# VH-VL binders against Flagellar assembly factor FliW (fliW): the designs that were tried, part 12

Target 1, 154 residues: Flagellar assembly factor FliW (fliW), of Carboxydothermus hydrogenoformans (q3adg3)
Amino acid sequence: MFILRLFSPAFGEIEADESQIFSFPEGLPGFSHLKKFLLIRHRDNSPFFFLIAIDEPEIYFILIEPSRLLADYHVELSCEQQGLLHLSEETPVLSLNIVRIPPEAKEMIINLKAPVVFNLQEKIARQIILDADYPVRYPIPLSKVKEKADAGTK

## First folded at step 24 (VH-VL; from n1 with light chain Y53N)

Design o2
Fold by ESMFold2, fold request of step 25:
Structure o2 (fold): chain C 154 residues (1-154), chain A 124 residues (1-124), chain B 107 residues (1-107)
Amino acid sequence: as target 1 above (154 residues)
Amino acid sequence: QVQLVQPGAEVKKPGTSVKLSCKASGGTFSDYAIHWVRQAPGQGLEWIGEIIPIYGTANYAQKFQGRATLTVDKSTSTAYMELSSLRSEDTAVYYCAREDMHWGSKSKWGMDVWGQGTLLTVSS
Amino acid sequence: DIVMTQSPDSLAMSLGERVTLNCKASQSVDRYLSWYQQKPGQSPKLLIYDASNRATGVPDRFSGSGSATDFTLTISSVQAEDVADYHCQQYYKYPWTFGQGTKLEIK
């Protein structure tokens, strides 16, 4: 396994192996130039993850697994979307949603319209825009989660 | 420096429609939310709605549902708001505003770039 | 819809005085509140986002505070150029809504 080492202003020294690195062929909105991200779970059993840009590690995203919070939320990928992610029936997949959590906020805002979908086998990921009429900005109390995501310094 | 350029004034009769433009000069709308806000003479600000082109979504205040339509032409970096069935109470300055609402660690949500507004006058 | 109510409707202050402007939400908007300044004859300008963060280029004399339903905008030492209408706006739940505004004048 290859050990990745980088410094992030928000996280300090990070040491992770290559299996945690994902290629984003189209980056993320506002960051189309950032093609490689490190995915780190906040801690065991936490629904929160961090997605850290390897080339610009001051840039990161907070992600959450939505199924524990939103029973009626369904991520359904079209055949085209599955093709873009190289998915087959056997491919292990992870779907996470980006959240924004200002310092001292009691509620996070979650992007339900556009989950980030990870092909865990080929290590590629994309933000997918769902056909379903989900809101882009939806508030959820942090008290609804077992563990609060680490907020920025502000 | 990005500027949002709007026409200065438009005059319309009641019952007609208008399509107001908002052109980004020195920038684009491709990764932004575009808001429309109006202000009747001597009154406060009234949010009409927003369009977020990257997500293909638009949201409208209840008062404008069915009357307002927001669009963006990405090739010309121009946002549009069409308002139908005009009434005299639609007389106002109509602003467009751009919001950088990226989701990254340094996000600063808010309408940080505004057009100068178009004065729409609706009268017989 | 979340109703935003500002007070006072208008206010006249002497140069150098401390000004506080209030904004009350009809339900909690957490910290998802911004303040805008609108000088006479001009379009609005973002001052504060997330209740307390100054937007780029906003002088240090402007500060925001509060959470949930009660918010204040403070100008620590009023200058002549601060003559404007001030608007609060919530972005917690669609549709976004503004307060009716507070007019600040120099006496």
Scores: ipSAE 0.844, ipTM 0.917, lowest interface PAE 0.6, mean pLDDT 91
Fold by ESMFold2, last read:
Structure o2 (fold): chain C 154 residues (1-154), chain A 124 residues (1-124), chain B 107 residues (1-107)
Amino acid sequence: as target 1 above (154 residues)
Amino acid sequence: QVQLVQPGAEVKKPGTSVKLSCKASGGTFSDYAIHWVRQAPGQGLEWIGEIIPIYGTANYAQKFQGRATLTVDKSTSTAYMELSSLRSEDTAVYYCAREDMHWGSKSKWGMDVWGQGTLLTVSS
Amino acid sequence: DIVMTQSPDSLAMSLGERVTLNCKASQSVDRYLSWYQQKPGQSPKLLIYDASNRATGVPDRFSGSGSATDFTLTISSVQAEDVADYHCQQYYKYPWTFGQGTKLEIK
């Protein structure tokens, strides 16, 4: 039941349905012209996602779901930010953080200051800058990700 | 083709302050970290600090904490570093540099564009 | 602070020779290591980031390798335009720190 098919140099042929497509009204930093992205989980049990620009699929971001790794990390949106995302009390929300992982690195760096927040009902998303004093550059061992994934397989 | 334009030289007396400028030409700072690095005569490079305007954050090396202040004027695409309580040991070339902060698949990590530097001379 | 130590302090090479420059960190910086070229009278220019990724526009003769505490910059066939100081820099832990530099000259 895939609705679209696109080719990415990094991912090859990708088949996705409309539930995986999100509108970014303001794009992302450096890419304000890119308004539509495809969100794909890396694999089962992985906290990693890929966010792929539909119009320029060579452009993508690696995202992580921090709640599985960082128990003390909380995304609190202001009233203005909730309005920009069309959020009400019952709206399902997903919050992911952009990471970078150099080749052969043992640690990744997470941007905890600015999560990407997804309105799962209306399929809109924005990168939100938190009021809390979270770091922009937060290192985490990749072994911690593997350790959590192994523990969670059962 | 982005260029970071800095004044060539400044001369100051000990105990005063200086505010060094770094203007982006052919681009902006909106998606970048702006770093300041100095090089004393005959010495290596020393990182002073960074400012990331879209996130509203700044980080400083401990020896400059309380003396250095980094700001950005978005309307003029100009970054500033103010250094107070100047000493003769602050005599150096001061560089600004930018670092791509979008963190996407095409991001280059590191300070990929540098200004030509301002020679600050602190002498009585 | 993480201390970055480069070796040698200087060297002179003939055109076309293979050059290897070393950089050692006082503690692991993982892969968060860059190399900069600084030609006489000029500002630094990024050559390598993430230990081994060549920056845009950098000639193929430049390559980087290493991880953790030991890193190298290699110039496969040195040219006259490569006369410069070369600096390694870690961006793993604040404050960012540079090595003292290696001066490369052509004989």
Scores: ipSAE 0.773, ipTM 0.883, lowest interface PAE 0.9, mean pLDDT 90
Fold by OpenDDE, last read:
Structure o2 (fold): chain C 154 residues (1-154), chain A 124 residues (1-124), chain B 107 residues (1-107)
Amino acid sequence: as target 1 above (154 residues)
Amino acid sequence: QVQLVQPGAEVKKPGTSVKLSCKASGGTFSDYAIHWVRQAPGQGLEWIGEIIPIYGTANYAQKFQGRATLTVDKSTSTAYMELSSLRSEDTAVYYCAREDMHWGSKSKWGMDVWGQGTLLTVSS
Amino acid sequence: DIVMTQSPDSLAMSLGERVTLNCKASQSVDRYLSWYQQKPGQSPKLLIYDASNRATGVPDRFSGSGSATDFTLTISSVQAEDVADYHCQQYYKYPWTFGQGTKLEIK
């Protein structure tokens, strides 16, 4: 079993398995050169994830399961977008949203316009800009994060 | 090193429209939101709206909704604000400013680069 | 809309004195607050973002503090070049809104 070991200034020494590594063919905005990321859940059963750039571990993103926040938020991908991610009906998919949480903040800003979609089978991911009229910046109190997933998020 | 360049001044009559330009030099134009902020003589700053090219989204203050139109030309790294139905109260210096729209650990939100502003005078 | 109110409207200080500028929001903006410096005849310049982070190139004498509705910009030792209008701005909810500004002069 392949074990990735890296040091991140924010997280210290990290050990992860190969199943947690995802390729971003186009990188992420502002970091197009970064193609490999480590996805780590914050804690057991936590809706929060960290997406850490393997080549530059000081670069990381905070992601969240939208079902833990918004019941009526739906991610619908076009056929073209599905193709870019090599998605089929049988493909296990994870959709997370990037959030910004400044130090000591009690509110998060979530990007609902452009979720990060993960193909869990091929270990590829991409930030997708949705056609739906969702806000790029949506403030939500951290206290409203649900411990259980809400139905309706697709 | 990165600069936003705006024309110095525009003079318009009431009821007409104006299209102001904001040209960015250097950097990745699409990685930033472009804000438009105006300042009437001796007054504070007033936010008009923003355009976020990377997401294809624009947001407007309600006061300017339907009257201001924000666009970008990515090929020339130029942002535009068109303001219609001009009135004397629109007389102000109009600034464009960029804001980092990155979401990672190194994100720095805030308008970190400003144009020099365009003085728009609306008079009969 | 979130209303930002700055105080005082103007102040005159002696060189080397500690300057405190206040910004109050009509509702909580958490830590999504920026400060800008605008010198006479110039465009605004970003000083502080996220309530307390200094922007690149900003001198150490500038500091931001506060959360929710009450924020403060402090100049530990005011210099002649600090003569300017100072603006606070929230970016918690649209529309973004600025305070009315505080004018700082040197005696």
Scores: ipSAE 0.910, ipTM 0.951, lowest interface PAE 0.5, mean pLDDT 95
Fold by OpenDDE, look of step 24:
Structure o2 (fold): chain C 154 residues (1-154), chain A 124 residues (1-124), chain B 107 residues (1-107)
Amino acid sequence: as target 1 above (154 residues)
Amino acid sequence: QVQLVQPGAEVKKPGTSVKLSCKASGGTFSDYAIHWVRQAPGQGLEWIGEIIPIYGTANYAQKFQGRATLTVDKSTSTAYMELSSLRSEDTAVYYCAREDMHWGSKSKWGMDVWGQGTLLTVSS
Amino acid sequence: DIVMTQSPDSLAMSLGERVTLNCKASQSVDRYLSWYQQKPGQSPKLLIYDASNRATGVPDRFSGSGSATDFTLTISSVQAEDVADYHCQQYYKYPWTFGQGTKLEIK
């Protein structure tokens, strides 16, 4: 089993499994040269993720599961977009949205227009611009984040 | 050094339209939102709208909805604002400004680069 | 719309004095507030973003503080080159809105 060891100024020393590494063929806006990212969940059962650039670990993004915030938000991909991500009906997919959270902020700004979609089988991901009329900047209180109840301890 | 270049002045009659340009140089274009802000003589700043080329999205202040149209030409790194049905109250300096839209840990929001502004005079 | 109100409208200070400019929002804008400096005959310049972060190249004498509805721009020791109009702006909810500005002069 391959273990990635990475130092990020924001997170310190990180050890991760290769299964957490995703290829971004086109990179991300403003970072087209960055093709490999580490995806880590903030905490167990947390809706928050960190997407850390492997080649420049000082660059990271905060992502969130939109289902934990917005019940009526749906990511629909075109056939072309599905093709770009090599998606089929059987492909396990993760869709996350980038958020911006300034220091000491109580509100986050979420990008609903352009989620990051992960093919969990092939370990490729892309930021997809949705055709739907979603806002690029949508403010949401951090207190509105729903935590999944640990089903296990009953 | 990144610059936004605007023409110096425009003179128009009431009821006509004007299309103002904002050319970016010295950096990337698609990674930024372009804002348009105007300032009437001796007054404060007023936000008109923004266009985010990478997402193909534009947002307008309600006051300018239907009267202002924001567009971009990515091939020339130029943003445009068209304002129709001009009136004397539209006399102002019109600024374009950029805002970083990369969303990462180094993200700096706010309008960090401004054009020199275009003086639009609307008079009969 | 979120209304931004700055105070005072104008002030005159002596060189080296501490200057405090206030910006109040009609509703909470959390930390999504910027300050701009506009010198006479020039375009605005970003000073502070996210309520307290200095923009690139901004002198250390400038600082921003506050959250929700009340914000402050402080100049620890005002200099002659600081003569300008100062504008606050929220980018929490559309439309973005500016304060009416504060004019700073030197005695």
Scores: ipSAE 0.909, ipTM 0.950, lowest interface PAE 0.5, mean pLDDT 95

Design o2
Fold by OpenDDE, fold request of step 25:
Structure o2 (fold): chain C 154 residues (1-154), chain A 124 residues (1-124), chain B 107 residues (1-107)
Amino acid sequence: as target 1 above (154 residues)
Amino acid sequence: QVQLVQPGAEVKKPGTSVKLSCKASGGTFSDYAIHWVRQAPGQGLEWIGEIIPIYGTANYAQKFQGRATLTVDKSTSTAYMELSSLRSEDTAVYYCAREDMHWGSKSKWGMDVWGQGTLLTVSS
Amino acid sequence: DIVMTQSPDSLAMSLGERVTLNCKASQSVDRYLSWYQQKPGQSPKLLIYDASNRATGVPDRFSGSGSATDFTLTISSVQAEDVADYHCQQYYKYPWTFGQGTKLEIK
């Protein structure tokens, strides 16, 4: 079993399994050179995730399960987008949204226009720009985060 | 150092339209939103709108909705703002400014680079 | 729209004095507030983002504080080069909005 060990200034020493490593062929905006990321859940049952750049562990993103915030938010991928992620009907998929939370903020800004979609089978992921007219910046109080996911939201 | 270059001045008649340019030197618009902000003589700053090339979206203040059109030419790293149905009240210095659209731990929001502005004069 | 109101409209200070500029929002903007400096005949310059983060190259004498509806820009010891208009701006909710500005002069 492969164990990844890295130090992040924000998180300290991190040990993770290789199954938590995802390839981003195109990187992320502003960091196209970063191709490998570690995905970790904040804590058990938390809707929050951290996406940490393996090559530059000081760089990380905060992600959230949209089902914990918005019941009517749906991620629909085109055939082309599905192809880019090697998705099939049998492929386990995780869709998360990037949020920005400044220090001491009580509100988060969530990117609904461009979720990060993970192929959990092949361990590849991409930020996908949706065709739907969702906002790039949508403010939501942190207090509105649900402890349980809504049924049917992807 | 990244710079945003704008023409010095434009003079237009009421009822006409103008298309202002904002060219990035030393960079691209791929990772930034481009904002347009104007300042009438002796007045404060007024936000017109933004274009976010990476996501292909634009947002407008309601005051300018339907009258302002933001576009970008990625091949020339140039942003454009077209303002139609010009009136005397549109006389102002028009700035373009970039804002970081990164979302990571090192993200810095705010308009960190500004053009020198274009003075638009609308008069009969 | 969120209305941003700055105070005072103008002030004159002596060199080395502590300067306090205020910005009030008509509703909470949480921490999504920026401050800009605009010297005479120049474009605005970013000073503070996220209410209290100093932008790159900004001197330590500048600091931002506040949350929700009340924000403050402080210059611990004002210098001659600090003569400018100062603008606050919220980016919590569209449309983005600026305060009317505060003019700072040196006596």
Scores: ipSAE 0.909, ipTM 0.950, lowest interface PAE 0.5, mean pLDDT 95
Fold by OpenDDE, fold request of step 25:
Structure o2 (fold): chain C 154 residues (1-154), chain A 124 residues (1-124), chain B 107 residues (1-107)
Amino acid sequence: as target 1 above (154 residues)
Amino acid sequence: QVQLVQPGAEVKKPGTSVKLSCKASGGTFSDYAIHWVRQAPGQGLEWIGEIIPIYGTANYAQKFQGRATLTVDKSTSTAYMELSSLRSEDTAVYYCAREDMHWGSKSKWGMDVWGQGTLLTVSS
Amino acid sequence: DIVMTQSPDSLAMSLGERVTLNCKASQSVDRYLSWYQQKPGQSPKLLIYDASNRATGVPDRFSGSGSATDFTLTISSVQAEDVADYHCQQYYKYPWTFGQGTKLEIK
């Protein structure tokens, strides 16, 4: 069992399993050169995740399960997009949205236009731009985050 | 150093249209939103709209909805604003400005680079 | 639309004095507030983003504070080169909106 150990200024020393490492073939906007990221859930049952660049641990993103916020938000991928992620009907998939939370903010801005989709089997991920007319910037109070997933968004 | 280059001035008649350009030089283009802001003589700043090339999304102030059209040419790193049905009240300096659309820990939102502005004069 | 109101409209200060500029929002914009400096005949320059973060190259004498509806830009010791119009802007909710601006002059 491979254990990754890295230091992030924001998180300190981090130990993680290799199963938490994902490849981003195209990187992320602004960081196309970063291809490996560590995905960590904030806490047990927390809807928040941290996506930490392994090669530059000072770079991280905050992600959230959209089902904990919006019941009517649905991620639909085209066949081409599914192909890019090597997805099939049997592939376990995780879809998260990037959020920005400035210091001392009580509101977060969520990107609904471009979720990050993870192939949990092959450990590859991409930010996908949806065809649907979702906003790039959508403000939501942090207090609106649900502790439990909405059963209707399975 | 990243710069946004705009033409110096345009003169138009009422009822006509104008297409203003904003060329990014010395940096990336798709990683930023391009905002358009105008300033009438002696007045404050007025937000017109934005285009986010990476997502193909544009947002407009209601005042300009249907009259302003924002586009980009990624191959030339140039943003455009077309304003139709020009009025004398449209006389102003029109700025383009970029905003970093990075979402990570190092994100710095705000319009950090501005063009020098284009003076649009609308007169009979 | 969120209305941004700045105060005062104009002020004249002596060199070295502490300057306080105010910006009020008609509703909460949380921390999504920027300040811009615009010198005569020039384009605006970003000073502060996220209410209190200094943009790159901005002198330490500039500071931003506030949250929700009340924001302040402070110049701890005003300099001659600080003569400009100052604009606040919210980016919490579309459309983005600016204050009417404050003109700062030196006596």
Scores: ipSAE 0.909, ipTM 0.950, lowest interface PAE 0.5, mean pLDDT 95
Fold by ESMFold2, look of step 24:
Structure o2 (fold): chain C 154 residues (1-154), chain A 124 residues (1-124), chain B 107 residues (1-107)
Amino acid sequence: as target 1 above (154 residues)
Amino acid sequence: QVQLVQPGAEVKKPGTSVKLSCKASGGTFSDYAIHWVRQAPGQGLEWIGEIIPIYGTANYAQKFQGRATLTVDKSTSTAYMELSSLRSEDTAVYYCAREDMHWGSKSKWGMDVWGQGTLLTVSS
Amino acid sequence: DIVMTQSPDSLAMSLGERVTLNCKASQSVDRYLSWYQQKPGQSPKLLIYDASNRATGVPDRFSGSGSATDFTLTISSVQAEDVADYHCQQYYKYPWTFGQGTKLEIK
């Protein structure tokens, strides 16, 4: 197994499994030139992830798994969107939402309109714009964030 | 250096419609929110709405829902605001503004680029 | 809608004095509050975002503070070019709303 090492001003030295590297064929809005990102979970039982640009590690995004916050939030991809991600019904998929948390904020803003969807088998990902009428900027108190119990992973 | 170019003035009669333009010069609206804000003579600022082309969404203040329509022509980098059923109280300077609303670690949300405004006068 | 109320409505200051402008929200907007400067005959210009961060090119004499419902814009040593209307604006919950403005003049 290969180990990636990079330095990020926000995270210091990072050693990570290359299996956590995803290709973003179209990058992300405002960063169409950034094609490779490292996905790191904040902690073993945290709902938060960091998505760090490999070519520019000072650039990163904070992501959250939305089911812990919004029980009725559903990510439904069109046939075209599924094709862009090379998805079939057997493909393992992870869907996360980008958040913005300014310094000292007590509430984060979550992008419910455009989740980032990861093909865990082919290691490609894209930000997908949902057909459903979800808001782009939606505030959620950080106090409502819950973490799954640590089920013996130590 | 990006500049938002708006026509200087428009004159319209009550009951008609107007379509105001806002062209990005030396830049684009791709990956940005475009806001429309008006200011009646001697008054404060009033947010009309925003359009976010990357997400295909528009949001309007309740007062303008049903009367205002925001669009963007990507080929010409021009944003438009159409306002129907004009009244004399719609007389104001109408600004367009661009917001870089990327979600990355260095995001600085806010309307940091503004047009010079179009003075709309509604009178018979 | 979230109502933003600014105080004072106007003030006149001597050059070099410390200026404090207040903005109060009708409900919490957390830190999602910006300040705009509008000089006579000009478009608004972003000064402060996220309650306390200076926008690009804004002089160090401008600072923002506060959270939730009470916010302050401070000019540590007012200059002649600071003559303007100052507007606060919340972007916590749609629709976005502005305060009525504070007019700053030099005596």
Scores: ipSAE 0.837, ipTM 0.912, lowest interface PAE 0.7, mean pLDDT 91
Fold by ESMFold2, last read:
Structure o2 (fold): chain C 154 residues (1-154), chain A 124 residues (1-124), chain B 107 residues (1-107)
Amino acid sequence: as target 1 above (154 residues)
Amino acid sequence: QVQLVQPGAEVKKPGTSVKLSCKASGGTFSDYAIHWVRQAPGQGLEWIGEIIPIYGTANYAQKFQGRATLTVDKSTSTAYMELSSLRSEDTAVYYCAREDMHWGSKSKWGMDVWGQGTLLTVSS
Amino acid sequence: DIVMTQSPDSLAMSLGERVTLNCKASQSVDRYLSWYQQKPGQSPKLLIYDASNRATGVPDRFSGSGSATDFTLTISSVQAEDVADYHCQQYYKYPWTFGQGTKLEIK
């Protein structure tokens, strides 16, 4: 296992291993040149993750696992999208949504149209644009996240 | 420097349609939201809608649902707004505006680049 | 739709005075509010985003404050070049909406 040492202005010094590194063949919108990201869970019981650009670690994204917050939200990938991610029936996957949380905001804006899908076996990921008619910018109270996380623990 | 170039004026009769253009000079629309905002003479600003090409989505104010259609031609870096069933109340300056709405840690959402506007006159 | 109401409709101020412009939303928009300046005969220009952050190149005399439903734009010492209409705009929930504007003049 390889230990990555990285400095990020927002996170300070970070040590991580290869299992936390994902290749983004197309990067992310506005950041197509950034091809490798470190995925860190905020904490053990948190639905939040951070996705930190390895080559430019001042750039990061906040991601959330939507399943506990949005019961009717479904990520359905086309055959082409599954192929681009090298997915088969047995491939372990993680689907997260990017959020924007300005300082002092009480509500986050979530991108429901374009989740980030991770192939946990091959360590590749892509932002996928869903066919379903979901909004790109959708507000969710942060208090909903806190109450769902506390309830879901027990 | 990016500039959004719009034609200065259009004149149309009621019941017809118009297709207004907005060309990016010194930049692109490929990773941006493009908004359309109108301003009747002496009045405030009215948001018509937005198109976000990377996500393939458009959003419209209810007043313009079914009348307005937003498109982008990526090869020419030109955004278009088509407005049908024109009436005299549609007389206004029509602005296009570009928003850098990336989702990264340093995002600054807002319409930070505006065209100079097209004056649409609808008269019988 | 979220209605944005600005007050006053207009005001005239002496050079160097402190100016306060108000914007009220019909429901909470949290901090997802921007301010635009529109000088006579010109396109709008972004001044403030996320309620309180100055856009690039905006002078320090402009500041924004507030959250939820009540917002203010403050000009600490008004200058001649600040003659304009000022518009607030929410981007919390579609459709985006503007206030009707406040006209600022120098007397």
Scores: ipSAE 0.844, ipTM 0.917, lowest interface PAE 0.6, mean pLDDT 91

